# VH-VL binders against q8ixk2r445to577: the designs that were tried, part 90

Target 1, 133 residues: q8ixk2r445to577
Amino acid sequence: FFGMLQNKGLTDYCFDYNPPDENQIVGHQVILYLCHGMGQNQFFEYTSQKEIRYNTHQPEGCIAVEAGMDTLIMHLCEETAPENQKFILQEDGSLFHEQSKKCVQAARKESSDSFVPLLRDCTNSDHQKWFFK

## First folded at step 3 (VH-VL)

Design y7 (framework fv_zigakibart)
Fold by ESMFold2-Fast, scan of step 3:
Structure y7 (fold): chain C 133 residues (1-133), chain A 120 residues (1-120), chain B 107 residues (1-107)
Amino acid sequence: as target 1 above (133 residues)
Amino acid sequence: QVQLVQSGAEVKKPGASVKVSCKASGYTFTSYAMHWVRQAPGQGLEWMGYINPWSGNTKYNEKFKGKATMTSDTSASTAYMELSSLRSDDTAVYYCARDLYKGSYYFDYWGQGTTVTVSS
Amino acid sequence: DIVMTQSPSTLSASVGDRVTITCRASQSISSWLAWYQQKPGKAPKLLISKASSLESGVPSRFSGSGSGTEFTLTISSLQPDDFATYFCQQYNSYPYTFGQGTKLEIK
């Protein structure tokens, strides 16, 4: 799959990555923003290694979750995907993070009006259902 | 500077249709949802729905499904809201409004309003 | 739908007064509440978002508080420009809903 990764419950919001420094694409949090399809900030590839890749930059970025954290951040992709970078996109639209056994959920960031994807216990909520558009 | 400029007042007979426009400037039109809100004379505000100008996807308040149709023209940076089968109780001021911005910087912008009067 | 109820519906006050307007939600909306000011013949103007965040350019005499189901808008010292109708709006879930409005009149 390649395209904009959209949330079913938080309608018209997509995974978005816009680091403050274009020369450094890693270490910053992935956010959610209104789907607009402009530029490279909202285009991701879901790979056979179960990675969510940010392919518009070299070196390529891969979404990861650091140990003990619930936020999704951008890391450098590796030749063999590490466990913290593996997400199973399930038939029902759930995005299951294998290492933590949790699901990615659209959530509100308390410090602002922005939305972010966070790891949460898996539920049948539409806020945990994702699809490529 | 962000501006939303709406079309002028309309007077219509029952059964007619009306199409209100909202021209955006000062920002990337396709990056923000455009909402429509109406206010009947002496009444409060009522949310009608929104359109995402990039995708064309709409979300309507159930009360306005089948009554209102929202569209957009990306090349003109203009959103539209059409009401069909007008009744006297559709007499109201209709506003377009941009949704709150993400992040630590945010703002809310409204058009000046379009008065629609339905009378026989 | 979440029902928003404001009290009072009409409030008479004098310049220099401290006034408080209350907004109640029929179910919890966390802090996802905005306050608007509307003057006759004009579009609403955003005053406060996220229950307590004052928007740029809005005088510091305006403040908001609350979370969950009960919220307040306070004007610490009324100025002539403040006589208007005030509306609360929840944006926790669709459909977005507004309170019926509180008309602030000169005593």
Scores: ipSAE 0.035, ipTM 0.663, lowest interface PAE 6.8, mean pLDDT 86

Design y8 (framework fv_zigakibart)
Fold by ESMFold2-Fast, scan of step 3:
Structure y8 (fold): chain C 133 residues (1-133), chain A 120 residues (1-120), chain B 107 residues (1-107)
Amino acid sequence: as target 1 above (133 residues)
Amino acid sequence: QVQLVQSGAEVKKPGASVKVSCKASGYTFTSYAMHWVRQAPGQGLEWMGYINPFSGNTKYNEKFKGKATMTSDTSASTAYMELSSLRSDDTAVYYCARDLYKGSYYFDYWGQGTTVTVSS
Amino acid sequence: DIVMTQSPSTLSASVGDRVTITCRASQSISSWLAWYQQKPGKAPKLLISKASSLESGVPSRFSGSGSGTEFTLTISSLQPDDFATYFCQQYNSYPYTFGQGTKLEIK
C-alpha cells in the first residue's frame, strides 16, 4: 500500500513526518497532522516486510518504536527489517506492533490537542484503526 | 514569501451576512490549516475556528457554531469566513492566520485583517 | 474554557527598563503557550512558542518562561520599538484562548 495513512477515529489526521533538516531524516517523533494530499511528508509505503517507509527517496526512513518508550520515531531503513520497525496492518485496520504486543493509537500530544501516534494496549477503538488513502 | 491578503473593510446592517476572504500565496495552500481570529475594538483576540483546505473539514469554537461558516477554494488558494445574522457586537477586525506545521495551534503568519462594522 | 489572565493590564515603562508580563491559566496547560506582539492597526506577530522558544528574527532581549499555570514574558532592556500590546495564547485545549492583553506604554 502507498499513500496517506489516515486514522478512522480522528478522521482528518494522517501520519506525518517533516524532518527539521532535509539531509537528516532520523531521530524525530512521527506526528499526526491534518491530511493535505500533497505527498512528501504524508506519503508512506507499507512493505511486504511489515515496514512503514517514509517516501521512496534516499536515504529511506522507516518508522520505529523508540527504545523503552511508546513513541514512534524515524529511523534509517535496514536491509532486513528489525523487530522494532515491524507493524502488522490487520484486516480490521489495527496497526499491531508484534514485539510489544501493542497497537498504534492516535493520541493527544502530552496535554495538547495536537496529536501523535503512540503505542497503547489493543482495543476495538476507531482511534487504533488506520487505512491508506 | 508567505502572504495572506484579506478582502477590504465591510459596513453592514444588523441582520445581514458578510463574507471575508483570505488569499494565500507563497506556500502550498492545502498543506496548512487556516484559522480565523477576531478582535473587537479595544478588546483581546478571540479564536473562531479553523478549516483544513485539503479536506474542507472544519473545527469551530462552540460560541461561533451556526454563526460562522468557513469554506475554501483550492483552485484560488482562498479561504472564506461568512458571518450570518450580524449584530452590533460582531463589529471587529477579523484575521485569518496560518497554522504552524508541527501539530501546534499557534500562528506563524497572519492576514492584515478585515474590519467589519455593523451599524444601523 | 481555559481562562487566560494577564497582569498588569497596562504597564508604563522607560527605554532601557526591564519589563515582565505575567500570564496565568485557570488550569494547567503544560508548556503549550505562545506570546504575540501587536502594534496599533497591525496584525499580531508571533514572538515565542512553547512558553520559551524564541521565534526566528525576534530580538534576544525577549524571553519567555513558565510551565503549568504561570508564565512570564520578559524584555531585558526595553527599546522604543517594543511599545505595543502583548497577548498570551494557550493551545493546550479547545477552544484556544487568549489573555486580555497587556498594553506597554511610554512612562
Scores: ipSAE 0.014, ipTM 0.619, lowest interface PAE 7.3, mean pLDDT 85

Design y9 (framework fv_zigakibart)
Fold by ESMFold2-Fast, scan of step 3:
Structure y9 (fold): chain C 133 residues (1-133), chain A 120 residues (1-120), chain B 107 residues (1-107)
Amino acid sequence: as target 1 above (133 residues)
Amino acid sequence: QVQLVQSGAEVKKPGASVKVSCKASGYTFTSYAMHWVRQAPGQGLEWMGYINPYSGKTKYNEKFKGKATMTSDTSASTAYMELSSLRSDDTAVYYCARDLYKGSYYFDYWGQGTTVTVSS
Amino acid sequence: DIVMTQSPSTLSASVGDRVTITCRASQSISSWLAWYQQKPGKAPKLLISKASSLESGVPSRFSGSGSGTEFTLTISSLQPDDFATYFCQQYNSYPYTFGQGTKLEIK
C-alpha cells in the first residue's frame, strides 16, 4: 500500500510528518493533519516487512515506537526491520504494533492542541482504524 | 501574506438563496480547512461548518445541514457558502476563516465578512 | 451541544484597569478553548488558544487560564485599543460553539 494513511473515525485526518529540518528526518513525532495531498508530508508506504516508510524524502524514515513509550517517532529504516518498527495493518483497519501488543489510535496531544497517532489498548473504535487513500 | 477576501453585501427576499465567496491568497489553498461562521446583528458567533479544499469533503453543524452548502474551486483558490430558503433570521454577517496548520480547529485568519440582509 | 456562557455580558472599565472575563462550558472541554477579540465592524481576531497559549503578536497584558469547565481571560492593564467584544470558543467537540460575547466599554 502507498499513499495517504487516513483515520476512519477522525474522518479527514492523515498521518503527517513535517520535521523542522527536512535533512534531519529522525527523532520527531508523527502527527495527524487534515488530508491535503500537497507536498510529500502525507505520503507513506506500507512494506512487506510491516514498516510504515516515509520514503518521499531522503534519507528514508521508518515509523517506530520506543519501549515504554506511546508516541510514534521517525527513525532511520534498517536493512532488517527491528520489532519496534513493525505494524500489522489488519483487515478491519486496525494498525497493531506487535512488540507492544497495542493499536495506533488517533488522539489529541497533551502538550499541544494537535492530533497525533498514539499507542493505546486495542478497541473496536473507529479512531483505531486506518486505510490508505 | 495570508488574506481572505469575501464577496460584497447582499440584500435578498425571503425564499431566495445567496452564495458568498471567500478568495484565499498567500498560502497553499488546499493545505488548510476553510470554516464558515455567522454573526446575527447584536449576537454571538455561530459555527456553520468547514470544507477541506483538497478532498471537497465537508462537515456541517447539524443546524445548517440541508440549509448551507459549502464548495470550493481549487483553481481559483476560492471557497463558497450557499444558503438556501432564506428567512429574516438568516440576516447576519458571514465570515470565512481558516484553521491552523496542525488542525487545531481555532481560527488564525478571518475574511472581512459579508453582510446578508433578508427583508421583505 | 456544549453551551458556552460568558460573564459579564457587558463590562465598563477605564484605561489602566485590570479586567477579567469568565467563560463556562456546560461540560468538560479540557483545555480546548480559544479567545477572540472583535472590534466594531471588523472580523474576530485570535488572541489565545488552548486556554492559555498567547497568539504571536498579541500583547503580553492578555492572558488566559482555566481547564475543564471554567476559563478566564485577563487583561492586566487596559489600553485604548482593548475596548472591544471578546468571545470564547470551545473546540473539544462538534459542533464548535462560542460564548455570547462580553462587551468591554469605556466607563
Scores: ipSAE 0.035, ipTM 0.671, lowest interface PAE 6.8, mean pLDDT 87

Design z1 (framework fv_zigakibart)
Fold by ESMFold2-Fast, scan of step 3:
Structure z1 (fold): chain C 133 residues (1-133), chain A 120 residues (1-120), chain B 107 residues (1-107)
Amino acid sequence: as target 1 above (133 residues)
Amino acid sequence: QVQLVQSGAEVKKPGASVKVSCKASGYTFTSYAMHWVRQAPGQGLEWMGYINPYSGNTKYNEKFKGKATMTSDTSASTAYMELSSLRSDDTAVYYCARAYYKGSYYFDYWGQGTTVTVSS
Amino acid sequence: DIVMTQSPSTLSASVGDRVTITCRASQSISSWLAWYQQKPGKAPKLLISKASSLESGVPSRFSGSGSGTEFTLTISSLQPDDFATYFCQQYNSYPYTFGQGTKLEIK
């Protein structure tokens, strides 16, 4: 799958990665932004290794969750995907993070200026359903 | 420099329709939501809704569903708001406003406003 | 709908004064509040977002505070250019709603 990763419940918002420094593309939080399809910020690849790849730079970025955290952070992709970088995109649109056994939900974090994807207990909420556009 | 330039003042009779334009420049038109806000004479601001120029998706304040129609023309970098079945209480200044995106939904740039007067 | 109530509706002050405008939400909006300045015949101008974040180019004499249901806009030393109407806006939930405005006039 390739394209903009859009939320079913928060219908006009897509995964977005817009680091503050173009020369350092890893280490920052993934956000949700109005779907616009411009540039590379919203274009992601879902791979056979269950990675969500940010394909705009070399070396490629892969979305990961740090131990004990609920936010999605950009890391460097590895030759063998580590468990914290693996997400199962299920038939119902749920994005299941294997290592934590939680689902990615569109939410507003109190400390954030934006909507963000966060790990939450899995439910049937449309805010936990994602699709590539 | 970001600019939003709106169409000129309109005088309409009750029952007519009016279409207000908002031409954007100085930024990527499809990357920001365009919202519409009105202000009746001597009154406060009222949010009407927005359009996502990339997708064409709209979100309306329930009060304006079926009355306001928001559209956009990407090639012209122009957003439109059409208000139908005009009544005297639709007399107001109509503003387009760009929503700031960092996941934020306040309005960082505004058009100059279009005065719509509905009189018999 | 979330109702935003501003006080006072009109405020008379002199240049150099410290002025405070209050905005109250009918239910909690966390910090999802913006402040705008509007001069006669002109569009509103963004001053503050997320209750306390000063917009680029806005003078440092403007500050915002608050969370939940009670919010305040403060001008620490009023200048002639500051006589205007001020509006708060919540963006916690749809529909977005504004306060009725506070007119700041020369004493």
Scores: ipSAE 0.012, ipTM 0.655, lowest interface PAE 8.1, mean pLDDT 87

Design z10 (framework fv_zigakibart)
Fold by ESMFold2-Fast, scan of step 3:
Structure z10 (fold): chain C 133 residues (1-133), chain A 120 residues (1-120), chain B 107 residues (1-107)
Amino acid sequence: as target 1 above (133 residues)
Amino acid sequence: QVQLVQSGAEVKKPGASVKVSCKASGYTFTSYAMHWVRQAPGQGLEWMGYINPYSGNTKYNEKFKGKATMTSDTSASTAYMELSSLRSDDTAVYYCARSGYSKSYYFDYWGQGTTVTVSS
Amino acid sequence: DIVMTQSPSTLSASVGDRVTITCRASQSISSWLAWYQQKPGKAPKLLISKASSLESGVPSRFSGSGSGTEFTLTISSLQPDDFATYFCQQYNSYPYTFGQGTKLEIK
């Protein structure tokens, strides 16, 4: 299913992807930004392969986490989803990254009050709870 | 065409309150955060805070928390900023400004400004 | 708070000159910096975002550069319409903060 992916604890923030170059959608970090209801940069699809797809641009992007990293970045989608692109949206709202065994958490960037989704040890925090709106 | 049109100049006594309006047109009002920035005479720009018109949620610069109140009316596409307990050093031009589309909170469109003068 | 220091405070130049305005952040702001132009009695106008991204409709003689703590706005061939006050703004961290402004005056 699809829509804006909003955080339960950080209630005003949604997954957002706005690449600085329209010809290069790969390699940039997914951020959290004020939910604005437009759907363009905040429109994501959760697929049966456990992907979080960004379908605003062509070719379609898929959110991934590179080995050893904790940031969510945009990659090209593949015919069969690789392990680094699989996220399990659980019944309690947790977004579990199978390859790392970590959960996606709304967090501050190290030197900024800006928010981003990051991989963290799984907790029962509302900052790790997500829902489509 | 994107436009932000603010209410007219105000002259107030110390201790009074003032409410400035900012009417948006030419875009989807709920899709962009609305910020407030003030500029005292001969001085620089000072960010006060923003409101998300979609949710109604606000974020204030700590300096203005409890002093400024931001609200919005989505049916009228209008944002408001109210200052309470006015002092002479609140004399400034108050601007509303729209933030960019993503994480970048740069201000791509500005209202014309509302001059607020506080004098005894 | 991140303090933005702009230099010079006032710059005198002639039409056709290349002028440079500098903005320094008290701590790293990556590329999250914008430049604005303000004419007397008018609201600021966005010129550049993300340190170097030229806003639509802004003449190509304006350019921005820098990352981290040191940023520069350059006007390659000054025109009469360019005499104004210029402000930098960081949007890396709350509260968002501005430089004190650089007034560009005719020589």
Scores: ipSAE 0.007, ipTM 0.593, lowest interface PAE 9.2, mean pLDDT 86

Design z11 (framework fv_zigakibart)
Fold by ESMFold2-Fast, scan of step 3:
Structure z11 (fold): chain C 133 residues (1-133), chain A 120 residues (1-120), chain B 107 residues (1-107)
Amino acid sequence: as target 1 above (133 residues)
Amino acid sequence: QVQLVQSGAEVKKPGASVKVSCKASGYTFTSYAMHWVRQAPGQGLEWMGYINPYSGNTKYNEKFKGKATMTSDTSASTAYMELSSLRSDDTAVYYCARLGYSKGYWFDPWGQGTTVTVSS
Amino acid sequence: DIVMTQSPSTLSASVGDRVTITCRASQSISSWLAWYQQKPGKAPKLLISKASSLESGVPSRFSGSGSGTEFTLTISSLQPDDFATYFCQQYNSYPYTFGQGTKLEIK
C-alpha cells in the first residue's frame, strides 16, 4: 500500500523526506511535516517485506533505524530487507520495529526545528498510531 | 512567481462580521499551511492561527478561538478568515502568510494586508 | 506564552554604519527564530530563518546569530533601503509570538 503516512495524535502531520538535493538522498533524518497531498516528499510505499519505501528518486530509499539511535533515516533499499528497515504496521495503527521491540512515535526533538518520528517504548498513545491516507 | 493577494479594505460597525480573502497563485495551494497575522495601528504582529488547505484542519491562538474562523476553497486557491462580533479593538491590518518553502515555521510570502476598520 | 523582547525599540543610524538589533526570549527557543523587515505600508518580508540562515535574495550585509534566549540581527553597512521596522519571531511553540519591533531611522 502507498500514500501519505499520517499520525493520529499529532493531527495533520505526515512522514516527510526532503533530501538536500536529488544526488544526496541517503543518511538524512526522516521528519514529520503538515500533510499537504503534493506527493513527492510525503509519498511512501509499504511493502510486503515490511519496508517503508521512498520512491521519488532512483535508487529507491528505505526508512531505517539509525544505528545506535532512536531516529529514523533514509537508507538505500536492499534486495532482502535487513531488520533495521522492517516496520510492522499493526491493525491498531502501531508501527512496530521488531528488532528493538519499540514503536514509532511522533515527537519533537530539541536539536531539530520540526517534529520527527522516534523509536519509543510501545504505549497505547495516539502519537504512536499511524495510517496511510 | 508566488503571490498572495488579499481582498480590499473593509469598514464595519461594532457587532458585525467581516470575511477577508487571500488568493494564492504560483504554487500548489494545498502544499503549504496558510497562517493569519494581524497588526493593530502602530503596533506589533499577533499570530492568529493557521489552516491546512489540504485537510481543512485549523489551529487557533487561544485569544482568537470563537472570534476567528478560518476556511479555504481549494478550487479557487483561496483562504478565508472571518471575524465575528467586531469591536473597535479589532481595527487592524490582517495578513495571510504562507508557511516557509523549506519546512520552517517562518512565513514567506505574505499577502499585502487587508485593513479592517471598526467604527460607528 | 513565550515573550519576545527587542532592544532598542528605536535606533538612529547613518548610511554606512554597522547596526545591531537584539531579541530576547523569556525561555529557551533553541534556534527557532526568524527575522522580518517591514517598510511603511507594506507586509513583512522574511530576512533570516533558524536564527542565522540568510534567505535567498536578501543582501549579504544582513546576518543573524544566537541561540537559546538571546539573538542578534546585524547590518554590516547600512544602506538607505534598510530604513524599516525589524521584527523577530519565535516558532519554538504555539502560540507563535513576535517581538515588539525595532524601528531603524536613517538620517
Scores: ipSAE 0.008, ipTM 0.617, lowest interface PAE 8.1, mean pLDDT 85

Design z12 (framework fv_zigakibart)
Fold by ESMFold2-Fast, scan of step 3:
Structure z12 (fold): chain C 133 residues (1-133), chain A 120 residues (1-120), chain B 107 residues (1-107)
Amino acid sequence: as target 1 above (133 residues)
Amino acid sequence: QVQLVQSGAEVKKPGASVKVSCKASGYTFTSYAMHWVRQAPGQGLEWMGYINPYSGNTKYNEKFKGKATMTSDTSASTAYMELSSLRSDDTAVYYCARDLWKGSYYFDYWGQGTTVTVSS
Amino acid sequence: DIVMTQSPSTLSASVGDRVTITCRASQSISSWLAWYQQKPGKAPKLLISKASSLESGVPSRFSGSGSGTEFTLTISSLQPDDFATYFCQQYNSYPYTFGQGTKLEIK
């Protein structure tokens, strides 16, 4: 599946990746931004290997979580997906990061109205439910 | 050459409603949120809220909740802001303003403004 | 709501002067502040975003600085085209709020 990855609870927000330098695609945090339908920085592919791929720029990026962190960052994709790049999109819309045993939640950045996806303990919150559009 | 062109001045009596339009050109209409800001005579700017033209979802300043209604027509690349139950203190210039595409909530382009006068 | 206070409310200056306008937030807004210029009868024009990032096409004599609760807009050498009202805006939290404006007029 591919498209915009939208949050059920934060209804107007989509996964967004907007690196400041097109020649340095990796290392930056994935954010949530108002859905705009233009593709590009909001167009992601969910693969059979449980990756969330960013294919707008080359080389392709894969969303990952580094050990001990709760933020989603962009890494280079590998031919065999490493565990930190695998997310299980469940039937209820939960996006489960198996290596950490946590779920991706839409969260407000402290001291602003900007939003980011973060790893949190799994709950039944609509802020932890995602779908492709 | 981004342009936001607003409808013309309106004179209304207390209790009436007014609908202001904002026609966008020079960019993809659904890629940017459209905000509304008003300015009463001799006063500062007051943020009213925004609409996301892609989804139709809106966010209002609590002061305008139930008073202002924001809508959009993607086929016409036009945003609308309707004020109901007008009072004399709604007399102001109403601006539409575009939010930047990259997650910055400041306004890079503004409409020319629509003067709404409420009097009788 | 976050209250934005500008000073001075009115500033008289001559062409060639260095002028500074201050904007203070009632609570920390990090760097989430924009500056706008408004001429009589016209819509506001974006000058600076994120406290110090100059908008494309804005003359280099304009600069912004500050973080947290105190911010400044500086015009290093005032030109005739700069006589206008200037507004700061915080976009740290809803509702977005503007300062009262600083009117820059000919001395």
Scores: ipSAE 0.021, ipTM 0.638, lowest interface PAE 7.8, mean pLDDT 87

Design z13 (framework fv_zigakibart)
Fold by ESMFold2-Fast, scan of step 3:
Structure z13 (fold): chain C 133 residues (1-133), chain A 120 residues (1-120), chain B 107 residues (1-107)
Amino acid sequence: as target 1 above (133 residues)
Amino acid sequence: QVQLVQSGAEVKKPGASVKVSCKASGYTFTSYAMHWVRQAPGQGLEWMGYINPYSGNTKYNEKFKGKATMTSDTSASTAYMELSSLRSDDTAVYYCARDLYRGSYYFDYWGQGTTVTVSS
Amino acid sequence: DIVMTQSPSTLSASVGDRVTITCRASQSISSWLAWYQQKPGKAPKLLISKASSLESGVPSRFSGSGSGTEFTLTISSLQPDDFATYFCQQYNSYPYTFGQGTKLEIK
């Protein structure tokens, strides 16, 4: 399905991607921002391959986590989803990153003015629970 | 130029309710959360909660849950905070404040404050 | 709730003095702390965010430092306009909480 990807614990915050350069959508960090419902930078698609796709710009981007990192960044989508781009949205709302065996948590990034989704050990915290609207 | 203009002072009896307004101008009202902060006479600041004017969703400090109700009117660019069942310890200056972009809960612009006095 | 404690509660100083105000959190808040100045009868004004980031238009004599549980606000050379009450605020976790305030007054 598709829409705004919201956090249960950090109420009213959504996945947000608004790269500074529209011609270079790859390599920038995904952030969290107050849900505004205007689509564009907050509109994501969850695919049958367990990808979180960003379709606002071409070429399409897929959220990924690079080896050894805990931040979510935008990569180009591939024909077959690689392990670092697979996120399992579980029944309890947990967003499980298959390659790292960690969960996506709403948190503040050090040296950042914004909230960001980060990989953390899986817990039952509401800050690790997500849903599409 | 960003401005938050609040309604005037109120004097209420115990048990009454009061509704404070905060009119925003100089920015896109729906793009920033509006927070409410209370300051009792001669005391510190207490965060009460916020409203997202776009969605209408609210987040309350548990202390004020059921006591305060936050609403907004997008067409008027105005946020409201209503207190019910007023008691003498609700006497305070009530501020609206905008969070700084990117959803940070530190406040870059404040209203001038509305004094609410609860007396018999 | 995270409890924020400021020290001292009242500070007397003279123009030209170097003034330091301390803020302590009951648990680690990383760098998620803001400082506000409040003059009598006025709303608070943001001075510093992220523990050390000076807001646009705030004089350079103001500076902030610290991380974790111990934070300081320093005024390097006190000016007449600086006599006010100062508050710290943590925004690491809900509910967001403020220190009790430090009143800076003329000696």
Scores: ipSAE 0.031, ipTM 0.650, lowest interface PAE 6.7, mean pLDDT 87

Design z14 (framework fv_zigakibart)
Fold by ESMFold2-Fast, scan of step 3:
Structure z14 (fold): chain C 133 residues (1-133), chain A 120 residues (1-120), chain B 107 residues (1-107)
Amino acid sequence: as target 1 above (133 residues)
Amino acid sequence: QVQLVQSGAEVKKPGASVKVSCKASGYTFTSYAMHWVRQAPGQGLEWMGYINPYSGNTKYNEKFKGKATMTSDTSASTAYMELSSLRSDDTAVYYCARDIYKGSWYFDLWGQGTTVTVSS
Amino acid sequence: DIVMTQSPSTLSASVGDRVTITCRASQSISSWLAWYQQKPGKAPKLLISKASSLESGVPSRFSGSGSGTEFTLTISSLQPDDFATYFCQQYNSYPYTFGQGTKLEIK
């Protein structure tokens, strides 16, 4: 699977990664932004190793969650995917982060006026349902 | 530079329809939602809805469902808002407005407005 | 729908005055509030977003504060160019709603 990763509940929003410094693609938070179909910052690949890869830049980035955190950040992909970079896209659309046993949810970021994907306890909310376009 | 240019003033009879255009330039048209806001003479601002030009998806203020239709033409970088079954209380200035970069839903760029007058 | 109420509806002031305009929401909107300035015959212009973030190019005499249900726009030293109508807007939830406006007139 590859393309834009869209939210079922927050219907016009897609995973988006556009750090302020193009020479530093690692360490910034993944956000949600209006789906625009221009590729690049909204183009992700879901791999057989359960990674969500950002491959529009080099080196390739992989979405990760750091210990004790609930935010999704960009890390460098590794030859063997570490547990913090593994997400299970389930048949019902849930995006399950196995290491934390939590689900990715579309939420408003209190420290800014943007939307972000966050880890939350798994529910049947449409805000926790994702699909590739 | 970055701007929204709207079509000219319209005078219509009750029962007619009107289609207002909003042409975007200076930015990537499909990267921002386009909202429509109206202002009746001497009154405040009223949000009508938005269209996502990339997907074509729309969200309407419930008050305008079945009354307003929002569309877009990505090759022309133009958004449209059509009002049907016009009544005298539809007399207003109609504005198009976009979000700011970074997905916030407040309006950093506005068209100049299109005056629609409905009179018999 | 979230109802936004501004006070006062009309404010008379002199150049050099400090003026404040209040906006109240019928339910909590956190900090999801913007302020706009509108001059006769013109489209609204964004002044402040997220209750207190000054838009680029807007004079520093403008400031915003508040969270939850009560918000204030302040102009610290009124200039002739500031006589206009001011609107608040919540963008916490749909439908987006505006206050009724505050007309700032020369005394």
Scores: ipSAE 0.057, ipTM 0.687, lowest interface PAE 5.5, mean pLDDT 87

